# Ledger of designs, part 4: miniprotein binders against q9h3h3

Target 1, 235 residues: q9h3h3
Amino acid sequence: EDGFTAEHLAAEAMAADMDPWLVFDARTTPATELDAWLAKYPPSQVTRYGDPGSPNSEPVGWIAVYGQGYSPNSGDVQGLQAAWEALQTSGRPITPGTLRQLAITHHVLSGKWLMHLAPGFKLDHAWAGIARAVVEGQLQVAKVSPRAKEGGRQVICVYTDDFTDRLGVLEADSAIRAAGIKCLLTYKPDVYTYLGIYRANRWHLCPTLYESRFQLGGSARGSRVLDRANNVELT

## First folded at step 3 (miniprotein)

Design A3c
Fold by OpenDDE base, second read of step 4:
Structure A3c (fold): chain B 235 residues (1-235), chain A 84 residues (1-84)
Amino acid sequence: as target 1 above (235 residues)
Amino acid sequence: SPEEIRKEILELLEKAFELLREALKLFEEGDPEKAKELLEEVLKLLEEAIRLAEKLGNEELLKFAERLIELAEELLRILERLLK
């Protein structure tokens, strides 16, 4: 029962990608226009459905910023899903190592740092810092969820190209911290999303690989990064 | 008291988990509108749990609540697309 719901949930997470996005693309738009764009579309005011009085009149799925080096490469998601179905049917044990190998084989290697923030000045300020870091080339791509009707938390996603590249994941954490972000960060590979592997899944797989906590007066990175799979501090 | 706050956090998390399970069941039964309403309530409960966990300085409860929010938000986004 839980598996069919997870697949349907993953398919729909892919369908939100079909809703219109508000995008600042640094490859085609001058960096000097970023501040005006951020002022026009503050995430705390952009509404999911284009409510009256919002900056957007139409529904918005995400607000995103693309860096100069951004290249959309999702890999072979269809091949990944087919291999995952075959693996489940085989009755073979499913481990984090199995998922890592599937991701490598199908070139589905993207992952993201996640932060959850309440709507308001702190969210808009955090997003502005991240957007600037993307435009300046410290980060490749980021997105933020629009404001929901009930005013729940909004999520900022900061992507890396390869969740298996530990150094790249740590460099993105450092860039996020340098942008002034002090909240808890969690890192999730996109392969877990594509396969519908959520927390408390039947395979007991943890979709969060890393956790970053801000450290006042700590190392040059200003954070402690924990490898959740091995329960080891990396910093 | 810190003990009372901890108890309140646990009660919020338990209620959020129950409503999340009910929302999943309603979705499976073909009532996505009611499932959405419950998920919106789940998010409110978890936001309060996070606020209290931050106040208490309990990192474990904070992490757990944040985990449930991520799941509930993802489910809500999915349900919103199905209802379009």
Scores: ipSAE 0.000, ipTM 0.220, lowest interface PAE 12.4, mean pLDDT 83
Fold by ESMFold2-Fast, scan of step 3:
Structure A3c (fold): chain B 235 residues (1-235), chain A 84 residues (1-84)
Amino acid sequence: as target 1 above (235 residues)
Amino acid sequence: SPEEIRKEILELLEKAFELLREALKLFEEGDPEKAKELLEEVLKLLEEAIRLAEKLGNEELLKFAERLIELAEELLRILERLLK
């Protein structure tokens, strides 16, 4: 896992959410301005805490692109947390199905496809492809981490509205593949983040719900998608 | 007044966020004892912010404070493990 524990990655991701973001918002900015914005802020060069030699002198938490139809909905996170505490106290089994039901009951449905890439041309090229897909309406919203002080891998997150909507999750995967992305993708529902489901969790749950592998010349979709929680092939 | 309560919440959140950033920096630089001390102060500020946000009925401020608490608690768990 990229030399960092899940706990370290979670703590740094939450800190990034609190710092300023560099945002291209297609709801208010013409699509014709995207290429200039991407050239100004390549994720391999934007530094997490700012540097005189980088595009930013101040901290940047995330670099994001919002699609024209983007409408954020976090659901009832407070109700989810209360129900989670009750579930842990009840002695009932904690399973992927139980967590799915809690998420549905409290409308905490968003999730994201994750890809991890080393800083450099391939990362910048992948991000540009994803950003264009968002602005063109093939994806809803995406973000990419800035370059860390340690120079480790960066992450691109591509969000979907509803992790229980298998067709929507698969459509997002297809759009990512159409953008030229060939690396391993994993899908994490935001409910797992809110409830602290990471690698080596005490409930022995897989920290990601779906996995996508690129298939060269084999599949009409261009990828093979697996439901890790239920051990079911989706494609 | 609701406006005075809102201002107090924002001041608490701003102070908590600044101390949280300093704790992250100290943790990265290898000073876990000082980082833990700052995180304990962050948690106290956030608990007061949550109490006031609930009283005001402001869901946005409540959610923001909850996100900061989650980050602070996660860092505290890491530091407690390292200091064992």
Scores: ipSAE 0.000, ipTM 0.159, lowest interface PAE 16.1, mean pLDDT 78

Design A3d
Fold by ESMFold2-Fast, scan of step 3:
Structure A3d (fold): chain B 235 residues (1-235), chain A 84 residues (1-84)
Amino acid sequence: as target 1 above (235 residues)
Amino acid sequence: SPEEIRKEILELLEKAFELLREALKLFEEGDPEKAKELLEEVLKLLEEAIRLAEKLGNEELLKRAELLIEYAELLLRKLEELLK
């Protein structure tokens, strides 16, 4: 028991996370090369640990596409964590507003739309649509997990730079729908992940801020977006 | 042969640890459902590693497999609590 906690496992796994990413970087690579790159590295065929029979012989952690304007900014995560510890010891109420304020103060603002799809043509087609939207400038950055288990779902993550910018979050949803995506999407701010706040937590916080469902023939927007925190329909 | 069994155990342990790392990464990124699927696969690989380590009589490899199972079970229990 001693020394063998989930936190120790997390620290060891993160320290050992040196597996390479397969990246199409639109900041340095012409857009005309995207289709060939997508054909070479379809996510349904790229294996997590490498395989002589797959596109990769070496381990791959993630497959990613960076847009032309992409500038990584995780904010001050160390300052966020220190402030979080101080907040907990202060006895102040911990609410969505309090966490939002900590995130703003420390510039930890990124968040992501998540979609889960089974390996196969639908996943590869969805990823190709998202990748094209990123390269064309409708989305900023996205990544997809490699195939780690036969038949297991893979995840596509589409990032926005500021979860407090509701219009930006909704614009990303619209761009995802315009790319032909029809599955359920959920939006999660990275601040909750950095603080270890998940579905069941002491403060009864919901880490999923938005949920998007495809609306067949009913909306010019193509989706219905629900604000989960306030239980209010936005579209 | 004993050498081939040792190699197989080491390959199983390596794959289990790589999947465990991925499960933790997915858990931290807010995908507990996928993380749980990978942890269930980790446990199956480690169960096979234990079977082979017992057959080989190698206490060091057996202890390594048991340690990884403890880590995987702790993370799985936390995920099960979070998915309620």
Scores: ipSAE 0.000, ipTM 0.106, lowest interface PAE 15.2, mean pLDDT 78

Design A4
Fold by ESMFold2-Fast, scan of step 3:
Structure A4 (fold): chain B 235 residues (1-235), chain A 84 residues (1-84)
Amino acid sequence: as target 1 above (235 residues)
Amino acid sequence: SPEEIRREIIELLKKAWELLEEALKLFKEGDPEKAKELLEEVLKLLEEAIRLAEKLGNEELLKRAEELIERAEELLRKLEELLK
């Protein structure tokens, strides 16, 4: 059953990547236009295929905000996939360390903090906070999924350039919390996405590297960040 | 034009994904024979997408179409094993 689910998720992700994206690009668009853009395209109302009554008449794969300094670098994904096939054929152990080394070798270093929210006001409010943090320079780039079918959760992805840079990953978590986000966050390196490492994978790998939970502390704002691979609390 | 061909490839990939979703739903609802029939339609759409991507010379679209066809073929193999 999980084999069907993983393959279905891969097909879905490819379709979303290939369809048009709604993008606010702060490199070319004045920051003063962001609030109007957010009001025009709330993610709870933008539909995956342009349903009647939605803000979009055409399919939308993702809704994204690019920061002023955003410079995309996906690395050598083709080399990564070729090496992955060779690794699987070799019979060598597949571990977090092996995947990390493949990612470094092929310069596939980006990763993302993920949050899953039901369609509605809370999702739209969370996305608006993240989008403003991106345009203001506290985060570099983010995207949110459109509404696929009735009731399904939507995902906000907040990217960092290098998943091996722990301080950068933690800095992004702090910026997300400063934007008012209090829900559970998990961090996943893009290499895991490219190689199909999901919740129930055959190598028994944890599908995320970090987990962040909001804490109500006497010293105001805080989060508890866990390194899931090593089971170590970082904050 | 190249842009028109690019859009056609994207529409083929999108339609293939929608039919793949329907095939998985039918399989889960207890109609594996109809699921297999739809999956064969998915493969035909992806074959056309690959043909157009090769002619367009777009390596990224070609790679994504090839990835989807591998997924569809793997699902078809699993369905055929289950239907034995």
Scores: ipSAE 0.000, ipTM 0.155, lowest interface PAE 15.9, mean pLDDT 79

Design A4a
Fold by ESMFold2-Fast, scan of step 3:
Structure A4a (fold): chain B 235 residues (1-235), chain A 84 residues (1-84)
Amino acid sequence: as target 1 above (235 residues)
Amino acid sequence: SPEEIRREIIELLKKAWELLEEALKLFKEGDPEKAKELLEEVLKLLEEAIRLAEKLGNEELLKIAEWLIEMAEKLLRRLEKLLK
């Protein structure tokens, strides 16, 4: 049953990836056009499947902003998957350390900070702040989901190029906080996504590496970052 | 048994989904040849899943397999134009 539900959700996720994206690409578009683009496409108003009178009449899978230095590189995901199948068959323990080594060996290093917000002003304001940080060069790339039919929370994903670079991950967190975001953030390496490590996984692994909480009063960076696997505070 | 067949279908669908997601990622990263290769594998897995779902008489699993085929075919049509 659980597997059945997962397959349904996976089909919807793939449809979003295949449908058109609304992209502000700072590699080809002047930064001065960003504010007008954000006003035209607030994520709380952009509908997943299109709606008469909304900003989009056609389906939109994701709304994204690419920074000037953005260069897509997923590594050797095919090699990663082959090695993963071999590992599962071998009977060796599956741990965060084993997954980290697989990711490094196959150069699948990207990851992302995730935040979930209800549709509305707070979501649109948070996205605008993130988008500006991307265009200004404090972040590399980000995307936000359109409004779902069921009216659930939307997700903002802020990517870093190397999840093993702790400093880079923490710098992205600082830039997100500097943009005025105060909600809970979690960090997930893309290798976990490719290998199907979600909240309820058969290996009982924590699906995220880091957790960031806003801290009021005295924190220079505005946040407290926890390594979830080791229960160790990094900041 | 019906339960063993159901488990086999679910495993085929999970494998097809994983490969389809990988094919989409390869397409976005400018490797359409590998993406097409994976999509051909996806379609073979889904053909087997449909055969087993029909044998089992499970309409829900059949619908999921057909859903994934439609997605794979959409991406394949895009790739065929690009590889032309």
Scores: ipSAE 0.005, ipTM 0.278, lowest interface PAE 9.8, mean pLDDT 81

Design A4b
Fold by OpenDDE base, second read of step 4:
Structure A4b (fold): chain B 235 residues (1-235), chain A 84 residues (1-84)
Amino acid sequence: as target 1 above (235 residues)
Amino acid sequence: SPEEIRREIIELLKKAWELLEEALKLFKEGDPEKAKELLEEVLKLLEEAIRLAEKLGNERLLKKAEMLIEWAEILLRDLEELLK
């Protein structure tokens, strides 16, 4: 199975983080300005490179919304990477449990719900719902990719502080569903990104820990959440 | 045919992967401009793979293509920053 090497995705995460972000920070900006900001920078129209006629004249890496409770804490990513290199050199078996333990030890516990949407009204509406949920304190932080030149799918990322806190992960799913999002969601820990563990990696590790499927008329959450590691429904 | 489309998607994904590996190698070797060019090609291949996977209704291939795009886009952004 054609596995991505760890090295490709470490480079990927750095690139998006380095271009200018369009940020709405609820800690410094009144919530009453959110609607005007969303109207000014709809994700379907914001272009990655600042194309002529786009709302942005300069390159944009991400469009983001920070909630009142947002505190950037990336943990010890350098220590994590060093420990990971040492582990690979040791020839010891690498399991999801190994990665979880590395993440805990180095306090690299952030993770994200991911949704992929085509550019257009549905994406902009979904993003507006997520942005409101962040500003209202139901979610802590979210970002959306700008429109690519080729018009491919855009990704919305909704972060949680701790991928090991199942309740927190499920609460974020509930908040996303309450915002009107009905598409498939996948949850990925950031530790997998930092270590370059992606789909089809040489260790056969699945980077997706959870999947959420919308359910009509179902539980109070409006979704079914599957634990992919254990193949168990959590809801 | 659906089988021909499936084969085409697989070939696009393989080529995209090979070019991603080459782009990473070039990046490490200190040729970020060439790496950027390869990544732009990777994105085009993966967009076509997504289009075909959606047409075929093959969720597995779609998910693989989407993941590769995510990788390529992040690499491309890293390269662009190094070139500033």
Scores: ipSAE 0.007, ipTM 0.229, lowest interface PAE 9.0, mean pLDDT 82
Fold by ESMFold2-Fast, scan of step 3:
Structure A4b (fold): chain B 235 residues (1-235), chain A 84 residues (1-84)
Amino acid sequence: as target 1 above (235 residues)
Amino acid sequence: SPEEIRREIIELLKKAWELLEEALKLFKEGDPEKAKELLEEVLKLLEEAIRLAEKLGNERLLKKAEMLIEWAEILLRDLEELLK
């Protein structure tokens, strides 16, 4: 994978934000309705632009599940963007530390674990596991992309409140693994998304903070989590 | 209406994305002149999307258009170097 391919995936995901979402909101909907909702809207069958042969006749941007305790907080994105423009104009060095500080100052702290899967049973199974973990309270919120017109991989995003809270990020990884997920996971702070910083950026910043790989070990279930910035294994 | 303007921005962004993908394909297949023509059309669509997003006051749509412009400009710089 190169930076251009990563930017393509990001563009598709961001464009989807503009269309309606299919949402299971555990704050207002009984948990007992989840299985029926998952059966009605499997992500491998929900089409991006609607199709008579799919569960949806109208466009769908994202399929999402909100947990009981979900409380959205995007922080001061406007202030973040203004500060970013000022930083670029100032000629000061742009580093991971500088971006982290801007994110903290403006309370733009959310981030997400990403997994990319081909349309099919494994995608639908993985999403069902994540959705159940959200409704049961082990994760806060998640979304999955619908199937694109010409196919291609779909993405599941599992959000955490604070990318600077390493323990919280690792707890989300553990919950994803406990839900039966075994594929590669990468973690990206939303501050990079709000500022349009992707893999092939002019500042050579790595927007991926962590990488998680499933580790087989007999009776022991777990994962190896790598801090990409420092190249240090955390588990 | 605001809803009609929002819909127009979304359609412009979708069209720009489709053409950007086609331009990349042409660049990889060794047709840089055609790729450049498509990128010029992409930039024109995105400039209109930015104008409408600013008029609407929609920061999310504005940022999405700016992101696509950055990617198109990266490809365009590569093509301009190749065509010299």
Scores: ipSAE 0.000, ipTM 0.139, lowest interface PAE 18.4, mean pLDDT 79

Design A4c
Fold by ESMFold2-Fast, scan of step 3:
Structure A4c (fold): chain B 235 residues (1-235), chain A 84 residues (1-84)
Amino acid sequence: as target 1 above (235 residues)
Amino acid sequence: SPEEIRREIIELLKKAWELLEEALKLFKEGDPEKAKELLEEVLKLLEEAIRLAEKLGNEELLKFAERLIELAEELLRILERLLK
């Protein structure tokens, strides 16, 4: 009835971005205040639309931590959207390479590692680890979704500023693993989010560029990263 | 009764959400003119839902309707820009 369609996912993403965010901003707040902030706003308890019984009485779209050096740059999203419409009507193939070129042309370069966890201790513990890594400078910025009314998994997003910078993407993965995260991670460029490339998209594109799986192999520790678009092992 | 008004609000919100999803789908499929027409209908349904939610005094339904209006207005701004 209310299934997980691409349209539904895109609408939910827009709503979350437009609602107020709970932010710990390390650019203006001392790092010593982080632990108290995390205790006040555990993501398993913060509700999407507010509840007198939760830490928030008003809607919360995202819970976010900004690193001390964080400098947001969304690029030319308007130009990207116009070019996307032109591409759709042109009859040219819609492929990962075409989308990558559109993103580069319009400087829409940010992307994110995603992890999906059920509400509870494991989610709150994972978020605390990520938040500390951000405040300590090992990651740039991260956010986590609040708890939905219907339950289900919540998502932690760990951003990098340039999805075409493979080394930067891999360094973020390493920092996430160093924070104690062992679950499956997938990497999605924000251009895919802006253009509505989700699980059930019309073009049958894989909605993520990379997968990271935790592993402990001989002298190498951390993760195994796969480039999904090219079907190539990166680590 | 309050329960009858609540059912009417829920039905209006459900219709608005379904049309909003269809508008977003049409936008992605390259039919922005029809998407715009559906968004205008969405806004009318949400206006009625807000009127009833205020009469009922239901803050949850009111806030949900306001969120859908913000989504519809954002998509409408994009479509108006593209339809020039």
Scores: ipSAE 0.000, ipTM 0.132, lowest interface PAE 16.1, mean pLDDT 77

Design A4d
Fold by ESMFold2-Fast, scan of step 3:
Structure A4d (fold): chain B 235 residues (1-235), chain A 84 residues (1-84)
Amino acid sequence: as target 1 above (235 residues)
Amino acid sequence: SPEEIRREIIELLKKAWELLEEALKLFKEGDPEKAKELLEEVLKLLEEAIRLAEKLGNEELLKRAELLIEYAELLLRKLEELLK
């Protein structure tokens, strides 16, 4: 169950990455065009493999918004993977701290807040809020999955450039909450993706690093954020 | 032994998947020549995994190798389109 399911999830992710993306790029497109673009491509209506009855006739892997300052930096993934192999061969314990150190050494620092929502008005409204926050500079970059052929929940991914920068991670959470999103959020470092850390992994690691729960009146920031690896509250 | 062959297949599949993910990253970063080099290595690893899985008679491992080949071929097709 650890093997086949993880492989299918990774394969679906890879196929989505290879298929065309619908992108609003604020580096080259005026912010005034965003509302029309959002109206043209609501994620609840954009289909994964295309349909004459949807906004797209061709496959779409992701719908994305790039902020004005967006500059991708993937770090040294090849060095990370070589060091990961060496670590596994060494017999040393595999822990969140060990993975964090590998990520720092190889500059693989990006990560993302994840939210899962059912197709419909709430998803489209949440995505519009996130997209506006990206274009206005409160967030750097975000993407949302198209509607799957089988149905099911769609995912919004909101990226930060350094998962070890807790203040930056919390600022992104605050911007997401300011957009009106109240569902559970989980944060996954991209290093976990590169090393194949999914649910039910062979090392029994939690597949996400942070968790955010909406809390009306419970804190000044409107949410409670937990570091799941260290079991410590950040807010 | 059958246990040693099974372990070898699992390590081949693991290595193939790791290289496949690196190839996808290189493809997205705009290094298609290096991505193609890694995909060729992925396919060699998967061919050996299939040979061993067939010899072992393990249908589950055989199906896993075949699935990874399908993904590698999809990425290779996209990569070759970019390189032409």
Scores: ipSAE 0.000, ipTM 0.234, lowest interface PAE 12.2, mean pLDDT 81

Design B1
Fold by ESMFold2-Fast, scan of step 3:
Structure B1 (fold): chain B 235 residues (1-235), chain A 84 residues (1-84)
Amino acid sequence: as target 1 above (235 residues)
Amino acid sequence: SPEEIRKMIELLLKLAEYLLKRAEELFKEGDPEKAKELLEEVLKLLEEAIRLAEKLGNEELLKRAEELIERAEELLRKLEELLK
């Protein structure tokens, strides 16, 4: 029955991607306008399907901030999906290595650090910090989910260009921590999202590659990053 | 539990109805390929809703799922004709 939950998540993700987004695009909008935009659209108040009492009366799929140097490159998602169907009908094993190779072949390399926070001041404060880091050039792009009607936690996604570039993934983690974020972070390649592979999947794949925990004390502030696939600490 | 299954069916039907309306809008706006992708997901959700409603023995939820399937299949027929 786990497959029906995955179909649920895939359908919800598709709906959010297709609904309008609230975007602060630093490529075309002066950075001086960011604080007013953040005050107008705090993610704890923006509703997924619209509410006259919220900042939006119409559906909003995502709230996003694009950095000045942001250049989107999703790769060949259609080719990836076709190859995935072919792989499932072949005799080849479906493993993390096989998925990685499909992603590389089709240039679907982006990934994201995820943080889940309850609606409220902590979420809005964290998002404001991330948004400022994006506009200031320390991160490339980020988005946050609006508040769902059912309640629950909202997610902030901070993207990197290449999930196979460990240094780039770690640099993004450092920038998130420098922005004042102290909660648990997990890193997921977009290839898993495009293929509908979530926590519970029939192939028993772990979609989370890295985990970052804020560490207090010691000689310097920082985070402990774990490579979850290999169970190896990255310092 | 039966109550948990009922709530899950209601969530499936709610999501399916929302996505079906979005697929209908995409068809009207001239994006039949995206409409078809959404519609295929709608049909999967409704198939699961029917399976659970039958298991639960809830005729009201089964009827609601069948009504949404009829709408989805009508749109699918139009999309397949257009994409020939």
Scores: ipSAE 0.000, ipTM 0.202, lowest interface PAE 15.5, mean pLDDT 81

